VHH binders against q9y6x5. Designs and how they scored, part 289

Target 1, 379 residues: q9y6x5
Amino acid sequence: LPPKLLLVSFDGFRADYLKNYEFPHLQNFIKEGVLVEHVKNVFITKTFPNHYSIVTGLYEESHGIVANSMYDAVTKKHFSDSNDKDPFWWNEAVPIWVTNQLQENRSSAAAMWPGTDVPIHDTISSYFMNYNSSVSFEERLNNITMWLNNSNPPVTFATLYWEEPDASGHKYGPEDKENMSRVLKKIDDLIGDLVQRLKMLGLWENLNVIITSDHGMTQCSQDRLINLDSCIDHSYYTLIDLSPVAAILPKINRTEVYNKLKNCSPHMNVYLKEDIPNRFYYQHNDRIQPIILVADEGWTIVLNESSQKLGDHGYDNSLPSMHPFLAAHGPAFHKGYKHSTINIVDIYPMMCHILGLKPHPNNGTFGHTKCLLVDQWCI

## First folded at step 14 (VHH)

Design ga127 (framework vhh_8dlx_2)
Fold by ESMFold2-Fast, scan of step 14:
Structure ga127 (fold): chain B 379 residues (1-379), chain A 119 residues (1-119)
Amino acid sequence: as target 1 above (379 residues)
Amino acid sequence: EVQLVESGGGVVQPGRSLRLSCAASGFTVSSNWMGWVRQAPGKGLEWIGDIYSGGSRFYNPSLKSLVTISRDDSTNTLYLQMNSLRAEDTAIYYCATGKDYISLAFDIWGKGTLVTVSS
């Protein structure tokens, strides 16, 4: 019988929430499984980029989803949430559900994971839900478990995405212990519900389950704003993305725009594309703009306005506040093992190994995750 | 000792709504899976829906638009709200909980409450 894997993402689940709040259901999951305490995500630390890195094993410059808002200099196309279903944006990589469907007689199932409602290289997830944030966690889980139990060819790879705690992290900020405690308790309860549903349906003992996230969250403030309008007039550039990483497309000479921006704020780094730090792996793609502005942790770039966000992400991926965690349980995983850190791009080759798939070339290193797996030697 | 006691049944007119209660003792409803099941005269058991410890709700697709499961953690009580009642909804209604990992298996049951829908 082919191995099966369910990949679950709780958007914006900062790793240190595990140390500052109680998660009885998640701790029971980990007790008989594995925990990776920190996952170093890719830059920029945003939802679409990191979710696509998880399922492709590639840095953003390689898979092409370089931000939640993009402009492609070669084709002159614009990307936003309203046109994220154009396969053009997703075709620079092959996500694991496509590989799963093409290498053997297997099906994939998806509940809201970014990209799964898009035909990528002419292949869409065998079972999927069109993205709709109003659909309950219960409905997503019901569809996934139905497809895992009642599919031919069998569903061997399934994904489940949930928008919290990201939405509440933005609204309240991660330092609001009262509101975040309530939100995180609800997520722990949903994890309990997920495990119980899988057990009730006879799926739990033979299913590999990964619970992870795309990024963390940091506290923002009205006292930490960078007003871009105080540095440069709108007539000099087109704004492709704003905060906390601003993507600037000059309407005049690039050097002139750079010179107007470089002294804008002590809390923002201004980079010409070729000067972006190599450690970001954020340079070699036509969708990365000629000038990138990177705000310091907790600072928000604005256009002569206030910000309603008390929490945000997108910042430097070396920041622990930007890191999620990874927990996993199932026949492929050790029981009661804790690991300190992996890179988010390492998840893809690990998942390919579990499913018996040949991975596409990727930036992950299988050796980083092998200690989590029962069929591997940790030497 | 775990005990479940259903209440709120009785005779109701077609098209009306009714709310059933299930009082739990010996365990906490907010920490356990709970479900509602009914048995019409001369028929087998029909699953209505479940609520899990975290509050996630799963319903029989044929009944989803007609029923709502909720709980009051302060009174340790599970509820089943039924709308647009029809004669075919006449049944004994049970609340249940279980640790069986087979779909629709119930370990602990109440005594049931009778609902009669009459013209």
Scores: ipSAE 0.012, ipTM 0.493, lowest interface PAE 8.8, mean pLDDT 89

Design ga128 (framework vhh_8dlx_2)
Fold by ESMFold2-Fast, scan of step 14:
Structure ga128 (fold): chain B 379 residues (1-379), chain A 119 residues (1-119)
Amino acid sequence: as target 1 above (379 residues)
Amino acid sequence: EVQLVESGGGVVQPGRSLRLSCAASGFTVSSNWMGWVRQAPGKGLEWIGDIYSGGSRFYNPSLKSLVTISRDDSTNTLYLQMNSLRAEDTAIYYCATGKDYYDLAFDIWGKGTLVTVSS
């Protein structure tokens, strides 16, 4: 029987939360599994881009989901929450559930992971739920466990996505210990429920489970705003994405727009597309706009208005506040092992190895995750 | 000490609804996983469903459309709502909980409440 893997994401789970709050259920999971303390995500540090990087092993410029709001200069298409089901946006890469279904006689199952309700290369997850944020964690877990037990061909790859602690991180900010403590305790309880359910159904001993996240969260403030309207008139450009990475499409000469923006704020870097730092791997795609603005950590770009957002992400991926963690348990993983850091693109080739799949060309390095796996030697 | 007391059983006509209660003492229902199990005359135990400390609810697939598990933290009580009762639902209904969140055993049981579905 092929090995099985369940990939779980708690959106916006900053790695540093593990040091500042108590997670008895997660710690019990880690005690008999592995923990990667920091996962260096891809730039920009946003939900759709990083979730797609986890399942493709590619930088955003390569898989094409370069932001949560996008414009494609060649086709003139716009990507938004209402347009996220157009396969056009997702077809620049092959996610692991597609590979899983095409290489072997296997099924995939998905509860809300970004992209799983879209036919990608004419292949949709064998079992899936259409994205709906109002669907409870309980309902998502019920469907996933039902599909893991009762499918032919067997479900060997399953995903489960949950919107917290990201939603509360935005609302309260990560420095609100009172509110974040309550939210994180609830998440730990959900992790406990997940483990208990898998044990009750006889899945636990033979299932590989990865718990991870796409990014972290940093504290924002009304005192840290960059007012774009103070530097440039709306008639000069079309705004594709605003904060903390603004995507600017000039309506006039690019140099003129750049000159109006370059000295707008000491807390924002302004880049012509060709000048975007190589370390971001955020340049070689038609969906990356001619000018991007990158706010410093904790600064919010606004259009002559206040921001009620107390937490945000999307910032420089070198910032520890933007990093999630990865914990895993199962027959493929060592027990009680802690690892310092991996790149988020390394998760894909590791998952392919666990499932016995040939990975598509990717930016990950299998060697970075070898120490987590029982069938590998670290050197 | 931990104690569970079921109530609400009795004779019910087919097609009707019934709600069972389980009063807990010696622990907090919202902090522990709890479940409902039944035993029909001459049959083995049949799992109905569970509610975990985090609030997640899981049901026997054959019963999911017919039952709902809930709790009231203010009265420290667990409930089982049953709809569209059939003669096959005649059984003793037990409330149960486990001491260890990770040890899969219904190691604390109530004494049960009898439900008879007859016309």
Scores: ipSAE 0.000, ipTM 0.383, lowest interface PAE 12.8, mean pLDDT 89

Design ga129 (framework vhh_8dlx_2)
Fold by ESMFold2-Fast, scan of step 14:
Structure ga129 (fold): chain B 379 residues (1-379), chain A 119 residues (1-119)
Amino acid sequence: as target 1 above (379 residues)
Amino acid sequence: EVQLVESGGGVVQPGRSLRLSCAASGFTVSSNWMGWVRQAPGKGLEWIGDIYSGGSRFYNPSLKSLVTISRDDSTNTLYLQMNSLRAEDTAIYYCATGKDYYGLAFDIWGKGTLVTVSS
């Protein structure tokens, strides 16, 4: 039997939630599997960029999904929203489901992972669901498990995406213990349902399951706003993305726009594209704008308005509040092992190894994840 | 104001057991991550294990069969139970708490307690 892998993402699941809330079902999963406490994601710490980094092993400047809102200066195309189905935006990388389908005559299945309802290099996931936030976790799980058991050629790679706790993190903020406790308890219950469903269908003992996330969440406030309109008039630039990383396309000389913005607030950094810190790996792509503004943790960039967000993400990827975790269980993984930190780009070569696929060139380092795997030597 | 105080160290013979205590003040042990770390003379820090707010426990695989972490919420105290002590277990033992989710603010360590395993 070929190895099988189910990759599950709970959007916006901050690593520190594991330390401050109860997760009995996730604890039982980890007790017989592995936990990576912190996953250092890619900059910017947003949903579409990080989900694509997980499945390609590439930094955003290399895979081309550089934000949830984008403008390509060469082609003059605009990414209108996070569900843009133009393959142009996705074709700068080859995600693992495409590789899985092309190398071994295997099938892939997807329940709403970003990019899986788009033909990428003329290849779409063998089984997929068009993105629809109204579809329940149970329906997504039922489709994935049906495809894992009843496909020919066999489904060997499957993905499952869930919007929480990100939506509630934005609405309530991560410091709202009462509301977040309720949301996170529901997620733990969904993890319990996932495990129970896999056990009932005879999949649990032979399936590798990874539970992870794309980013964390930090507390925002009406007392921490940066009003861009106080510093520069809208006639001088086009706004491509706003907060907490603003993407600025100048309508006048770039240096003049930079000079108007550079002292706008002590709570944001203003970078010309060539001055963006190398550690971000966020520079070498036509979709990265000539000026970017990076707000300090918990600060929101606004246009002469209040913000209703009590939580947000997109901030500096060195911030622990932006880090997700990774938990895994299955025949490929050790039991009861805890690891401190990996990079989010390391997940891709690990998954390729588990599935027996040759990875495309990537920014991950297999050595960082080998201590998690039973067929590897850890030292 | 937030403090951790370790106790229970001392001289013990090889093969015996010892329980260390960590008394917390200024915050609630049951609502926070807690861990144990040790440092042998002339060596670096070695992680022993953690307990999360919900009770999930994680151990250094090399020590998993030899140690148990627990807490008493009524006394706001964290414990480290050590069994089958060896000479190489001689170290200063620290309890610690990581960055608090709600505070996002502190990385607090106790002053340490010395354990000496000798004949």
Scores: ipSAE 0.000, ipTM 0.213, lowest interface PAE 15.7, mean pLDDT 88

Design ga13 (framework vhh_8dlx_2)
Fold by ESMFold2-Fast, scan of step 14:
Structure ga13 (fold): chain B 379 residues (1-379), chain A 119 residues (1-119)
Amino acid sequence: as target 1 above (379 residues)
Amino acid sequence: EVQLVESGGGVVQPGRSLRLSCAASGFTVSKNWMGWVRQAPGKGLEWIGDIYSGGSRFYNPSLKSLVTISRDDSTNTLYLQMNSLRAEDTAIYYCATGKDYYSLAFDIWGKGTLVTVSS
């Protein structure tokens, strides 16, 4: 009886790829569903922060996953990459799978979505896979569909995460048309496989499916480097995160460190925490360091070395290159409707509405997504 | 229009491996989902597994460790690799596909190829 939702993320799927490459399977999905052409993500435009914003509806300063690498000066804890399973980092928000399990006595299922292999407020996804990048898309899809068909209490919310096209975007850069064309064709083929599998199992007609991403990708170059070692000696600070947003923890007076950094490069903005632009919503959290460096689009911050990345993300969230898209299909969604833009934090209250859940306080606006839904009046 | 032709069957000794082929004409293997099904003498049809257009593969759990499905898009051919063959694997093996990419049934079948596992 309850509505069901599958949320799928293809990491680093820049919205503009949809205009420059052909996606026959995704276009068939959209033809009978909805497309949001641009999703304005949260700052910083990184994987862990934005994936947690999608499922909490909160800015990073509010949900506490403020970067892919973090430091808490009080507890002296370090957060580094996808293998960190300490609930401490995730407990500043309540993700939708926790709400789903607690409000309605329903089950949740997860294939690799960030945070789903961590007990958050003493609640872990009912069914989950421990994060392992070597696990194939096929195995993730098999587990999710098995759990959607064979669970009691019923699985009503399921998530599936895939690392591409982000990994290839970093390796080749988004302007490498030959390599990116091959990568994106493979992604489109996986979308086709997803739809076909759901149809074969009798799930397609009654399941709401959202396909989205956390951020985009921009081209980098060896000609666009900011050498932090030319600005300041390592003895003055501890580096918490490097590029394109550097998080600086001073070992001496904060003002002295700031003065050494503030005029070092015309392609980097240097902020004391209290001076970070309000539009970023990136200030009110103890995990945000005393000094933040923000590189201009396509510029890489380095420590007296070259960068191997030809593409990167993490830049200003106003940049179209940082924006993903959202496509959706199912009984909750209109057919053949295109929408221009939403905020990434708007996805959470929309999903709560579809599932009949009371959302926790959040930064999203339900009104922004009303035109996507068949049971809503959009004026 | 659409035709599937299985080959590679025959007599094989227990414990050996065998690869079956399915040549497709009138449609493109890489644009469709395809599967393998077998029928042992006096038994019903048993699903072996499927491969979808994007390359994702799904197997009957009872057979997953013993079989591999693959395709060669350049030759428009589907394959079934079978390992550690036993007498109970004696059957007629069919390749099959749906009429359309989104078909939910095996609407198009080959005539089958006989595999006999005996010493």
Scores: ipSAE 0.062, ipTM 0.620, lowest interface PAE 6.3, mean pLDDT 90

Design ga130 (framework vhh_8dlx_2)
Fold by ESMFold2-Fast, scan of step 14:
Structure ga130 (fold): chain B 379 residues (1-379), chain A 119 residues (1-119)
Amino acid sequence: as target 1 above (379 residues)
Amino acid sequence: EVQLVESGGGVVQPGRSLRLSCAASGFTVSSNWMGWVRQAPGKGLEWIGDIYSGGSRFYNPSLKSLVTISRDDSTNTLYLQMNSLRAEDTAIYYCATGKDYYALAFDIWGKGTLVTVSS
């Protein structure tokens, strides 16, 4: 008899797209639900880190997915790409689908959400799809709705991930209104299809649905490049991650590498690990390298080459361009309520409350989301 | 006045393919969801699949490998392609449209087209 929740992510959906483009289907969803205008994500503002923060309520230093490319100094393991399925990388936290399955005989379902095709603490999502970008939105949605209706134990938590508008944001940049309007209209049509499918299956009135994203997007340019090869020779370091946050593992003493980098570009901040700003919550993990380079918004770090990328993310999480939004509809949520800002780590304890789950210790604050919920007192 | 007219039914031999058409008038197929439903002699209604305004397609899992739904927005026409036809596919085929919460709650139905699979 527990409540049900579907969590949907459109990768790279910058919050201010809602004000600059028309979304008739999404606006109709919001009209009878809630909207959080800005979600302050975690640093670094990358796909794998932020998707894992949504489902764990933890900062990256705490959940261990600190980038899309990682090196662990203690075990000497490399996370060679974001599709690496070694549970080692994911085991520093307990995502909500694991908590859901371990409490009160419940099932979870997943269509492509990062981590859901990996056994975490020896527990994999009850129903899942192996990651494959070629699988259509229709197939993902069909599987999710089938599992929501035809599962024993019942599916009470389901996730759905879609790669757009991130892929097009990288290709065209967020300032390309002609191309971005076409991409965003297609996403709005998919949101319309999602709502229509849930209504036709009799799921709409009793299902809680959250539509959100992991980060935004900012405009890049061939005029805003930082050539790392002009600063330091490759013989001095191993490159773990490049842009817009470079992760540097020194091959010589750390001070010498730092001194070669620290004044290399006025458009890049260079940090020794212990000097990384506390507000980033990006320090206390062995997967965070001894030296971190942080490019200014819209600047790209390169190795003696040009970049074809017209949009990017990963930048400082205080930047509004890096922020996604959150919209929600369902029996747990108020109707027609607008909220200004929450932290992305606040989503996890809110979802646990909706599902009646006891959350694992987390960095979120339930009080920040209580005004969205019908069963909470809001002043 | 909203009207749906199915066509393309007839007698076909087992193992062959057939395409049914549904011509819509009084509304735009690309702005509405559309579905296909069939009824075999002496049986209840069986949902085949639907297509939504954005182009997303959803099929009865038992029939997914055997059927394809498509539309031509310029002619305001919905299609059902059927492959590897069997005697059990003999039925009256209806196209329908609606915006209700349940999968078989339709506001508008055509009169149907008969498909007979026989040698």
Scores: ipSAE 0.014, ipTM 0.530, lowest interface PAE 7.0, mean pLDDT 90

Design ga131 (framework vhh_8dlx_2)
Fold by ESMFold2-Fast, scan of step 14:
Structure ga131 (fold): chain B 379 residues (1-379), chain A 119 residues (1-119)
Amino acid sequence: as target 1 above (379 residues)
Amino acid sequence: EVQLVESGGGVVQPGRSLRLSCAASGFTVSSNWMGWVRQAPGKGLEWIGDIYSGGSRFYNPSLKSLVTISRDDSTNTLYLQMNSLRAEDTAIYYCATGKDYYTLAFDIWGKGTLVTVSS
């Protein structure tokens, strides 16, 4: 029987939470599996970009989901949550569920992972749920486990996405220990429920399970605001994305807009597209705007109004606060092994190896994840 | 010592609803995996559904949303709500729990409560 893999994401699970809170269920999962303490995500450190990087192994400039809000200069299309089901936005890459369905007589299943309710290269996940944040974790898990047990061709790749702790991280901020303790305990309980369900259905011993996240979270404050309206009139530009990475489309000369912005705040870097640091791998795509603004950690870009967000993400991907973790258990993985750091793009070629799939060209390096796997030499 | 005591059974007419209770002593229901199982006269055990420590609920698909499992952590009580009862629902209903978080075996059962669906 072919290997099976379940990929689970808890949105906004900062790696540092593992050191500051108790996770008895996750710790039991890790004890008989592997832990990667930090996953260096892609820039910008936002939900849609990083979730798509996990399943394609590509930087954002290569897979085309460059932000949660985008504008394509060639086609004049706008991307937001309301039109994220247009295949146009997702067709610059081939996600692993598409590869899984096309290379072998296999099925994929998805519970809410970004992109899985969209036909990409005319291929949609064999089993999927249309995105709806109101659907419970229990319903998502019940559907995934049903599909893993009762599918022909067999489901070999399954995904499950959950919105917490990101929503609470934004609302309370990561430094609110009382509220975050309650939220994170609930997530650990859901991990316990996941393991119990897989064991009850006879899936646990033969299923590879990866638990990861797309980014972390940092504390914001009303004392750390950058008012863009104090530096430039809104008549000079169209705003494509605001905070903490602002995407600016000039209505006048680009150099003139740049000159008005470049000294706006000591807590924000202003880049012409061609001057964006190479280390971000965020330059070569028509959806990246002519000017980007990058706020310093914990600073919020606003338009002459206060922000109610107490936590946020999207910041420089070298920041530890932006890093998630990765834990895994199953026949493909060593038991009790701890690794320090991998790149988020490395997850894709590792998953392809576990499933016996030929990966599409990608930015990941299989060698970075070799030590996690029982069938590989750790050199 | 862990004890489970079911109550709420009795004779009920077809089409009616009934709520069963399971009072727990010697442990906390919110910290344990718990479930409901029934046995019709002359038949084997049929799983109804589970509630896990974290609150996740899973049901036998054959019941088609006719049942709801809930718990009241303040009274340390597990509930089974049954709607649109049919003659086929006549059975002894048991609540059960496991001692080990990861064994998933129902180690501890109540004595059961009889539900009879008749006119």
Scores: ipSAE 0.017, ipTM 0.541, lowest interface PAE 7.0, mean pLDDT 90

Design ga132 (framework vhh_8dlx_2)
Fold by ESMFold2-Fast, scan of step 14:
Structure ga132 (fold): chain B 379 residues (1-379), chain A 119 residues (1-119)
Amino acid sequence: as target 1 above (379 residues)
Amino acid sequence: EVQLVESGGGVVQPGRSLRLSCAASGFTVSSNWMGWVRQAPGKGLEWIGDIYSGGSRFYNPSLKSLVTISRDDSTNTLYLQMNSLRAEDTAIYYCATGKDYYPLAFDIWGKGTLVTVSS
């Protein structure tokens, strides 16, 4: 029956970790597959926005997941990044698992990918797990591989999400070689186990597997803090999101709030919504607040207190430290091919091509990924 | 070259726990996938579970709540912990490994250790 694809995300896997640490299992995967060294993600460089961009091919202003914390002024609803199951937040786009189930008589399976435990356009993955961070990698892998076998209609698209190395990147910072070495070795071991499990079940040779991530990580410091309370009283605004991109909802005149913030720090840019740089594609959505603050790389916005984060992300998507990578293996992919850069929105139309699906209108360009695929000419 | 030696079997009372060991020689347990299989008197082989090189464990769904597989890389030994033993668990228990990953990959086996659940 149709081609099959497993999409795996290791949250916060900065691209240049591949050059600074040893990954024997991942290198064996790449040797017989493809590697894209840098994936340019969407702004803001946060978990929920970028995971949804991977599966929709859309910028955040278009798919509606514009941050991990959001406010909708029309409905007065608030979204937190703690497993909000209200379909309202997700319904501005059609993710690939919905397309997979509706265009063809096929099933989708999901182990914790953001959005997969929510019905979107009245459609939820045929097989899924409610989000729970305490569930082990092996339990997620066991469920996903069971669903890839013997399902009717067949599972042709499956997703698997893991919270590391993001959690450790925040706790230790990406420059902590001792702790990051330990964490990244464990991830490489899990990649080895994933390949072993697929081989044991007879899935490996006929399954397309993509291993990627949503963003990178940069080093933060107690010496690089921006204290908003030194510039503006909290009676003037409601804070929707704080760092490193702050979303400000004025309680008074917008111009007065802007004037109090615009000279607050030399390490922060302050934008009225209509003045946000066009290159960010972060303007045309009601969930983007009237004033947006963007901290410089490695700077943390705080409210009259210290930050315990030694690493963070969310910064300008032109920064290499914010970029993940993409590796892939399977019958659709060349063997031993290396590519320099693609846009994260390009992953969606590539996956649609592999699965034989007609993509919904999207911001990706299929031409950017064609050199990875055996059925395409890239010269 | 490669040898697997199971131990820890014997007579155990119903409702008790038992841990079996499998000592490996000629190869490294942590670099290979390993599994446990049992055979009850007059019945076929029943797969119990596997542990892969990176430490991920997979179990027969009918046995998952009753068994745990672990390893000690420093002693090159594989373990099977069994809880709430019943008469039905009476069997010869084998540890196994192989080079390829398909279900027929169990091409290296121990001689087995007998577990009898009885009084």
Scores: ipSAE 0.234, ipTM 0.674, lowest interface PAE 3.7, mean pLDDT 90

